# Designs tried in a protein design chat: VH-VL binders against q9umr5. Part 39

Target 1, 268 residues: q9umr5
Amino acid sequence: SYKPVIVVHGLFDSSYSFRHLLEYINETHPGTVVTVLDLFDGRESLRPLWEQVQGFREAVVPIMAKAPQGVHLICYSQGGLVCRALLSVMDDHNVDSFISLSSPQMGQYGDTDYLKWLFPTSMRSNLYRICYSPWGQEFSICNYWHDPHHDDLYLNASSFLALINGERDHPNATVWRKNFLRVGHLVLIGGPDDGVITPWQSSFFGFYDANETVLEMEEQLVYLRDSFGLKTLLARGAIVRCPMAGISHTAWHSNRTLYETCIEPWLS

## First folded at step 16 (VH-VL)

Design gm1
Fold by OpenDDE, fold request of step 17:
Structure gm1 (fold): chain C 268 residues (1-268), chain A 123 residues (1-123), chain B 111 residues (1-111)
Amino acid sequence: as target 1 above (268 residues)
Amino acid sequence: QVQLVQSGAEVKKPGASVKVSCKVSGYTLTELSIHWVRQAPGKGLEWMGGFDPEDGEPIYAQRFQGRVTMTEDTSTDTAYMELSSLRSEDTAVYYCATVSYDWETGRYSFDYWGQGTMVTVSS
Amino acid sequence: QSVLTQPPSVSGAPGQRVTISCTGSSSNIGAGFQVNWYQQLPGTAPKLLIYGNSNRPSGVPDRFSGSKSGTSASLAITGLQAEDEADYYCQSYDISLSGWVFGGGTKLTVL
């Protein structure tokens, strides 16, 4: 039988948003138990990511317990960060494939309509003033805001991304790395036409330097230092990169071609 | 508040077609996702199809694919449902309804309904 | 034959508590899709009663409540009133049918 598939949504999503994905899985892998976790939907997706991690953990633990052979995670957008953190804090997870579906894994530094309505009075270059404040960190988006021009503030104020990346020292860094390395495969999906994830390479652990030049995963300090296990995963052949053009952010979970090429191979 | 006003009752022969209208007010049709649900006499509700609230594309229940056509006239804020090859089993009250997204809870629901249109198919 | 199974009828006396079950499967409620409830008074169009498992739209009294667990949902009505006599339908989305689905409906009789 197929391993259960757990879907974690992104910002302001509904379970309904993933209907096509579930239908694809049902069609190509009949009998698969697929569940979209109906937690932190709508406005609640703005809650601190650590709170979300705890909530989703409570939901996945019983699913994992019923699936001793392992489960697959499909985590979309913001959900990809939630899942990475989840796998970092769980010392007993049994995730075979962790599919990061267009997630800002290395953070977000964009000024899209998706963010503008939340911060109408803030320019991208000034959002650090809000996000790196104590009250700003109470919002999920700020938990992975990564301003390349204010790296010091990011490293010191980011209560989520900087920690799960191991960019700031903390007592759980070694354990989290160990836990995350329990994954069988890390499947990274994203593309240049996403329009929301900025830069889009963030979905592949690429990101801006101080000059807003995009550097690849292998050029990142988190990789070079193997702070949370990226270098180790790559070395063991556990990282799969699946870029695809022509897909907007809201279509990653509803594109059949994308599913067949980037998702389906890792569900068996 | 959204209001949906449907066309009047229809009596049709088997094999004929029926086209029911649903006029929207309070909001523009472009702001809404209209769906159709029917109910045979003494029976339950049955979803027929509608426009997907996320991408605006028409979606139809498998049972009615090829026999139902849903259209919209934005100039008159009127939605239409046409059902062809009518049979006696199609005798029912047909409702138009809006499917809306609540951003606070992240939920979709059929939040507003028309008054219904009785369609009778008889020889 | 409905994808979502409801009891055909329930009854209660005024002031009592009644519950209406909605049993789905792994292809709908169990897949994580939300459940909505609709009330249909005799001779009228359905109206939204509960959305997103447990939320009440404006105008719906708090004696109506919804819950979801596993592959099933439930509508509870406390302080039953004569005006509550109606048909009630649960609704969700089903991936096997690729569409919205309604339960078979439950006729509530107030004794």
Scores: ipSAE 0.932, ipTM 0.958, lowest interface PAE 0.4, mean pLDDT 96
Fold by ESMFold2, fold request of step 17:
Structure gm1 (fold): chain C 268 residues (1-268), chain A 123 residues (1-123), chain B 111 residues (1-111)
Amino acid sequence: as target 1 above (268 residues)
Amino acid sequence: QVQLVQSGAEVKKPGASVKVSCKVSGYTLTELSIHWVRQAPGKGLEWMGGFDPEDGEPIYAQRFQGRVTMTEDTSTDTAYMELSSLRSEDTAVYYCATVSYDWETGRYSFDYWGQGTMVTVSS
Amino acid sequence: QSVLTQPPSVSGAPGQRVTISCTGSSSNIGAGFQVNWYQQLPGTAPKLLIYGNSNRPSGVPDRFSGSKSGTSASLAITGLQAEDEADYYCQSYDISLSGWVFGGGTKLTVL
């Protein structure tokens, strides 16, 4: 029998957005219990990410309790950050595969349609003035905004990303690392034609240096210091990287080839 | 204000086809996602299909696969549903409806409905 | 056959509270898909009443409310009025059918 699958959506998503992914799972792995968490839909997806983590935590507890053999997480876009935080704050999670589907794991530094909608007079070069304020940190996108030209402000002001990455001193960092390391596999999915995640390599823990040159995961301080366990996971052979070109941001959960190549093998 | 006006009642023989039209006014058809729902006399609502508002792919209910075709003519802002190989159990009122996304709530709904088209299949 | 089960009928006196249940499965409501509710007066097209489990469109009185839990959903009507006499349908999405589904409908009678 297959482990239950829990799906966590992204910004301005709903459970309906994942209908094709769920259909693929039903076709290939009949009998799998799949739950898209029906929380923080639409505008509620802009609420502070720690608030979302608390709500999603409450939703996953009963599912995990009914599945002592373990569960899988499929977490899309902003939802991948929620899931990574869940793995850190839950000392009793039983997640085997954490599948991160085009998630801005090292942050976002891109002008997007939803950014223009939220902050119409702003662009990526000046958004740090809003996002790195207490008011800005009340919005989810600012919780993972990562301006490579204002890294000092990011490190000081980030309420979420700098903490879960272990980039800023935190009293729970040791226990968060231990909890995260209980995951069986970390599956990283993304690609160059995404069009939203900027740089797209953020989905693989890559990110810009101060010159906007992308440094890969193994070149990042969070990896080198093993701040939350990436180096340890890679050494265990527990990190799977599955890049795929030709997929736009909204198509990751509705592409059958992507599902069969990058997702299905990890839904044991 | 979106309004959906459907074609008039039809009487058909078994084995024939019917094509029901749904004219959109107040907005252009290219901005809307039209789905079709039928209701047999004294029975409940049954979803037949439509164009998915997220990916634009046509989807048909499994029950109607191979018998139904849904099309849209953007030059006249008119959607069509054609049902072939009619049987007496296809006697029903056929509705068109818009499926729309509310970005505030992140939810989909069938929010505007046509008046319905009675299709009677008898020999 | 509908995969969403509703009671065939419900009744109540004016001013009372009634509820209408909608029971699904792990392939629809239990998978996390939203529930909508529609009111159909005799001889008319359905009208959207509740969408996304609990949201009311403009023009729908606040005495109508919806909720979802597990594999089930519920429509509540408080302060029952004669004009509420209608058929009520729940709706969700089903992954095994790959499509939208409606419940079988509930006839509400106001005594």
Scores: ipSAE 0.848, ipTM 0.918, lowest interface PAE 0.7, mean pLDDT 92
Fold by OpenDDE, fold request of step 17:
Structure gm1 (fold): chain C 268 residues (1-268), chain A 123 residues (1-123), chain B 111 residues (1-111)
Amino acid sequence: as target 1 above (268 residues)
Amino acid sequence: QVQLVQSGAEVKKPGASVKVSCKVSGYTLTELSIHWVRQAPGKGLEWMGGFDPEDGEPIYAQRFQGRVTMTEDTSTDTAYMELSSLRSEDTAVYYCATVSYDWETGRYSFDYWGQGTMVTVSS
Amino acid sequence: QSVLTQPPSVSGAPGQRVTISCTGSSSNIGAGFQVNWYQQLPGTAPKLLIYGNSNRPSGVPDRFSGSKSGTSASLAITGLQAEDEADYYCQSYDISLSGWVFGGGTKLTVL
């Protein structure tokens, strides 16, 4: 039988947003128990990510308990960060495949529609003033804002991304790394035509340097230091990268070709 | 806020087609997602189809595939539902409704309804 | 035939509490799709009563409440009033049908 699939949404999504994905799974893997976690929808998706992690944890624990052979996670956009954190704090998770679907895994730094909505009077270059304040860190978007020009502020003020990345020292870094490494496979999905994730390579743990040159995963300090287990996962063949062009951000969960190519192979 | 006004009652013979209109006001048609739901006399509500609120594509209930056509005229803010090959079982009140997304709660619902159009199919 | 199952009828006296169940499956409510409730007074079009499992639109009294658990949802009406006599429908999305679905409806009679 197929392992249960748990879907975690992104900003302002609803369960309905994932109807096509669920339909694809139902069609290609009949009998699969698929659940979109109906938590932190709409405006509530702006809540601090650690709060979301706790809420989603409460929801997945019963599902995991009923599936001793393991489960699959499909986590979209912001949800991908929630899931990574979830797997970091859970010492007893049984996730086989963690599918990160167009997630800003290495952070976000760009002018996007959802940022403009939240900060209509702020430029990308000035968002650090808000996001790295205590007030700003109460919003999910700021929890993974990664300003390459203000690295010190990021490292010191980021209450979420810097911690789960192990970029800032904290007492749980070793344990979180150990927990995250329990994952069977990390499937990274994204593409150059996303239009929201900036840079799009963030979905593959690539990101800007101080000159806004995009560096790949293997050039990142978190990889080189193996601060949360990326290097270890890659070494054991547990990381899958599936880039795809021609897909906008809101279409990753509703594209049949993408599903068949990047998602379906990991649902067995 | 949103008002939906439907066309008048129709009487059709079996095999004929019926086209019901739904004029929107308060908002433009381009801002709305119109769906159609019918109700046979003394029976429950049945979703027929509509325009997907997320991608704007028409979607139809499997039962009506090939027999229902939903169109929109944005210049007149009017939505249309045409049902062909009418049968006696198609006798029902047909409603147009808006499916809206609430950003605060992240929910979709049929929040506004037309007054309904009675379609009678009889020989 | 309906993907969402409701009791055909429920009744209560004024002031009482009544509940209407909506039983789905893993292909709709159990899959995480939201449940909405609609009230249809005799001879009128349906009206949105509850959206997103438990939210009330403006104008809906707080004596109406919705909940969802597992593969089922429930509408509760407290302080039942004569004006509550109507048909009630639950609604969700079903992946097996690739479409929106309504329950069979429940006729509420106020005794």
Scores: ipSAE 0.928, ipTM 0.957, lowest interface PAE 0.4, mean pLDDT 95

Design gm2
Fold by OpenDDE, look of step 16:
Structure gm2 (fold): chain C 268 residues (1-268), chain A 123 residues (1-123), chain B 111 residues (1-111)
Amino acid sequence: as target 1 above (268 residues)
Amino acid sequence: QVQLVQSGAEVKKPGASVKVSCKVSGYTLTELSIHWVRQAPGKGLEWMGGFDPEDGEPVYAQRFQGRVTMTEDTSTDTAYMELSSLRSEDTAVYYCATVSYDWETGRYSFDYWGQGTMVTVSS
Amino acid sequence: QSVLTQPPSVSGAPGQRVTISCTGSSSNIGAGFQVNWYQQLPGTAPKLLIYGNSNRPSGVPDRFSGSKSGTSASLAITGLQAEDEADYYCQSYDVSLSGWVFGGGTKLTVL
């Protein structure tokens, strides 16, 4: 039998948004128990990510307990960060494949459609002032805002991304790294035509330097220091990178070709 | 507020086709996703298909694929459902409905309904 | 026969509490899809009563409530009134059918 699949959504998503993904899985892997976690939907997806991590943890624990052979996680957009954090805090998870579906794994920066919708133009240019405040950190988007021009503020004020990345020292860093390394495979999916994840390479743990030059995963300090296990995972052949062009952000979960190429191989 | 007004009752013979219209007001058709649901006399609701609220593409229930066509005329804000090869089992009240998304809750629902169109298929 | 199973009928006296169950499967409610409820008065079109498991549209009294757990959902009506006599349908999305699905409907009689 196939291992259960758990789906974690992104901002303002509905379970309905994942209907095609579930249909693909049902068709190609009949009998697979797939569950889209119906938590923090809509506006509630703006809640602090640590709050979301706790909620989703409560939901996945019983699923994992019923699946001693392991489970697969498909985590979309913001959900990818939630899942990474989830796997970091759980010392007993049994995740075989962690599929990060167009997630801003190294954070978000820049003027995107999401920002245009959520923040007035006047606020976007100074978003670091908002996001790196105690008030800003109460919003999920700010929890992974990564301003390359204000690294000190990011490192000191980011209550989520900087911590799960091990970029800021904290007492749980070693344990979180150990927990995250329990994952069988880390499947990173994203592409240049996403239009929302900025830079799109963030889905592959690439990100801007101080000059807004995009550096690859292997050039990132978190990799070089192996702060949360990326270097170790890569060394053991546990990281899969699956870039695909021609897919907009809202289509990653609804593209058959993408599913067959980047998702399906890891659901066995 | 959205209002849906459907065409009048139809009587058809087996093998014929019927085309039911649904005129929208309050909002433009381009702002709405129209779906069709039928109900045989004394029976329950059955989803036939509609335009997907996320990608705007028509989607039909498997049972009706090849026999139903759903179209829209944006110039008149009217949606149409055509059902061909009619049989007695197609006798039912046909409803058009809007499928809307609530961003606060992240939910889709059939929030507005037409008054229904009775289609009778008899020899 | 319906993908979502409802009791064919329920009844209650005015002022009582009644509950209508909606039993699905791992391909719909259990997959994480939300449940909507519709009220259909005799001779009228259905009306949205509950959406997204437990949300009430404007105009729907708070004596109507919805819940979801596992592969099932439930509609509860407290303070039953004569005007509540109607047919009630649950609705969800089913991945095996690639479409929206309704329950078989429940006829509520107010005694």
Scores: ipSAE 0.923, ipTM 0.954, lowest interface PAE 0.4, mean pLDDT 95
Fold by ESMFold2, fold request of step 17:
Structure gm2 (fold): chain C 268 residues (1-268), chain A 123 residues (1-123), chain B 111 residues (1-111)
Amino acid sequence: as target 1 above (268 residues)
Amino acid sequence: QVQLVQSGAEVKKPGASVKVSCKVSGYTLTELSIHWVRQAPGKGLEWMGGFDPEDGEPVYAQRFQGRVTMTEDTSTDTAYMELSSLRSEDTAVYYCATVSYDWETGRYSFDYWGQGTMVTVSS
Amino acid sequence: QSVLTQPPSVSGAPGQRVTISCTGSSSNIGAGFQVNWYQQLPGTAPKLLIYGNSNRPSGVPDRFSGSKSGTSASLAITGLQAEDEADYYCQSYDVSLSGWVFGGGTKLTVL
């Protein structure tokens, strides 16, 4: 019998947007209970990510309790950051596969239509002035904004990403790492034609240096210091990297080849 | 204010086809996703299909696939539903409705409806 | 057979509270898909009443409210008025049918 699947959506999403993914699971793994968490939809997806983590935590607890053999998470875009935080703060989670579907795991540094809508006079080179302020951190986009040219401000001001990455001292870092490491597999999915996640390698824990050259996961300080467990997971053989070209940001959950190649094998 | 005005009542024989129109005013058709819902006399609402609001492609309910075609003429802001191989059980009021996305709530709804078109299938 | 199950009728006196249930399954409401509600007055087209489980479009009085829990949803009407006499339909999306689905409808009678 298949483990239940919990789906966590991204910025400005609807449960309807995941209809094709759910149809693929129903066709290939009949009998699987799949739940898209119907929380923080639309504008509510801009709420601070810690607020969203608390709400999603409350929703996943009864699902996990009814499935002692474990569950799988499929977490899209911003939702992948919510899920990684969930795995850190829940000392009793029973997640087998954490499937990160084009998520900005090392942050975002891109001028997108969402950004222009929220901050019409800003561009990526000056957005740090807004995002690295207390009022900017009240928006989810700013919770994972990562300006490679103002890393000192990022490390000081980030209320979310720098903490779950273990890039800034905090009292729960050791416990969060221990909790995260209980995951069975970390499946990283993304690709060069995404068009939103910037750099797209953020979906694989890669990110820009100060020259906007992409350093891969194994070159990141958070990996080298094993600050939240990436090095340990990779050594354990628990990290799966599944890049795919030709998929735009909104199409990851509606592409059957991507599902069959990168997602289905991990939905035991 | 969006308004949907449908074509008049139709009487058809079994085996024929019917094409119902839905003229949009107050918005352009290119900005809307039109869906079709029918209601047999004394019965409930039944979704037939429409243009998906996310990708703009037509989607048809399984029971109508092969018999229904939904099209749009953006030059006249008019949507069409054509149902072929008519049977007596196709006698119903046919509604067009807009499907809208509300970015504030992240939700879809069938928010504006036409007045309905009675289609009677009789020999 | 409707994928979404509603009671065929409900009644209440003016000023009372009435609820209309909508029961789905793990392939629709239980999978996380939204519930909308429509009011159909006699001889008229349906009108959107509630969307996305609990949101009211402008012009709908706040005595109408919606909620969703598990595989079910509920429409509540407080301060019942004579003009509320109508048919009410719930709606969601269903993965196994790959499409939108309506409940069978509930006739509300104001006594």
Scores: ipSAE 0.843, ipTM 0.914, lowest interface PAE 0.7, mean pLDDT 93
Fold by ESMFold2, fold request of step 17:
Structure gm2 (fold): chain C 268 residues (1-268), chain A 123 residues (1-123), chain B 111 residues (1-111)
Amino acid sequence: as target 1 above (268 residues)
Amino acid sequence: QVQLVQSGAEVKKPGASVKVSCKVSGYTLTELSIHWVRQAPGKGLEWMGGFDPEDGEPVYAQRFQGRVTMTEDTSTDTAYMELSSLRSEDTAVYYCATVSYDWETGRYSFDYWGQGTMVTVSS
Amino acid sequence: QSVLTQPPSVSGAPGQRVTISCTGSSSNIGAGFQVNWYQQLPGTAPKLLIYGNSNRPSGVPDRFSGSKSGTSASLAITGLQAEDEADYYCQSYDVSLSGWVFGGGTKLTVL
């Protein structure tokens, strides 16, 4: 029998958006229990990510308890950050595959329609004024905003991303790393034609330096210091990178070739 | 204010086809997703298909695949549902409805409905 | 045979509370898909009553409320009034059928 699959959506998503992904799983892995967590939809997806992590934690506990052999996570966009935080804060999670669908794992430094709607006249170059304030950190987008030109402000102000990356010292860093390392596999999915995640390599733990040159995962300080376990996971052979061109941000969960290539092999 | 006005009642023979129209006013059809729902006399609601609100492609309920075609004419803001190879079991009121996304809640709903079109299939 | 199961009828006196259940499965409500509710007066089109499990459209009285848990959903009507006499349908999306599904409907009678 197949492990249950838990799906965590992104910003302004609905469970309906994942209907195709669920249909693909039903076709290839019949009998698999798949649950899209029906929480923090619409405007509620803008709530602080720690609030979302708390609510999603409460929802996954009974699912994991009913499946002692393990579960899989498929986590899309903003949802991939929620899931990474879940893996860190849950002492007894039983996640085998963590599948990250085009998630801004190293942060976001790009203009989006939602940013323009939320903060009119804002641009990526000036959003640090909003996001790196207490008021800004009340919005999920700002919880993973990562301005490479104001790294000192990011490190000081981030209430979420800098903590789960181990970029700022905190008393739970060792425990969170230990918990994260209990995951069986980390599957990283994304691609150059995404159009929203900026840089798109953030989905693979790549990110800009101060010159907006992309440094890959293995060049990042969080990897080199093994701050939350990336180096350890790679050494175990537990990291899978699955880039795919030609997929826009809203299409990752509705592309059959992407599913067959990058997702299906990891749904034992 | 969105309003949906459907074509009049029809009586058809078994084996014929019927084409029901749904005229949209107060909004343009290109900004709406029209779906079709039928209701047999004394029975419940049954979804038939429509244009998917996320990708704009037609999707049909499995039991109507091969018998139903749903089209839209944006020049007249009119949606159509054509059901072929009619049987007596197809006797029903046929409704068009809009499927709308509410960004504030992140939810879909069938929020505006036409008045319904009675289609009677008899020998 | 409806994918979503509702009681065929419920009744109550004016002022009472009634509930209408909607039981689905792991391929619809249990997979995380939303539940909507529609009210249908005789001879009229359905009217949206509740969407996205618990949201009321503008103009729907607050004595109507919805909830979802596990594979099931519930519509509650408090302060029952004669005008509430109607048929009520739940709706969700089903992965196995690749489409929207309605419950079989519940006739509410006000005594």
Scores: ipSAE 0.838, ipTM 0.918, lowest interface PAE 0.8, mean pLDDT 93

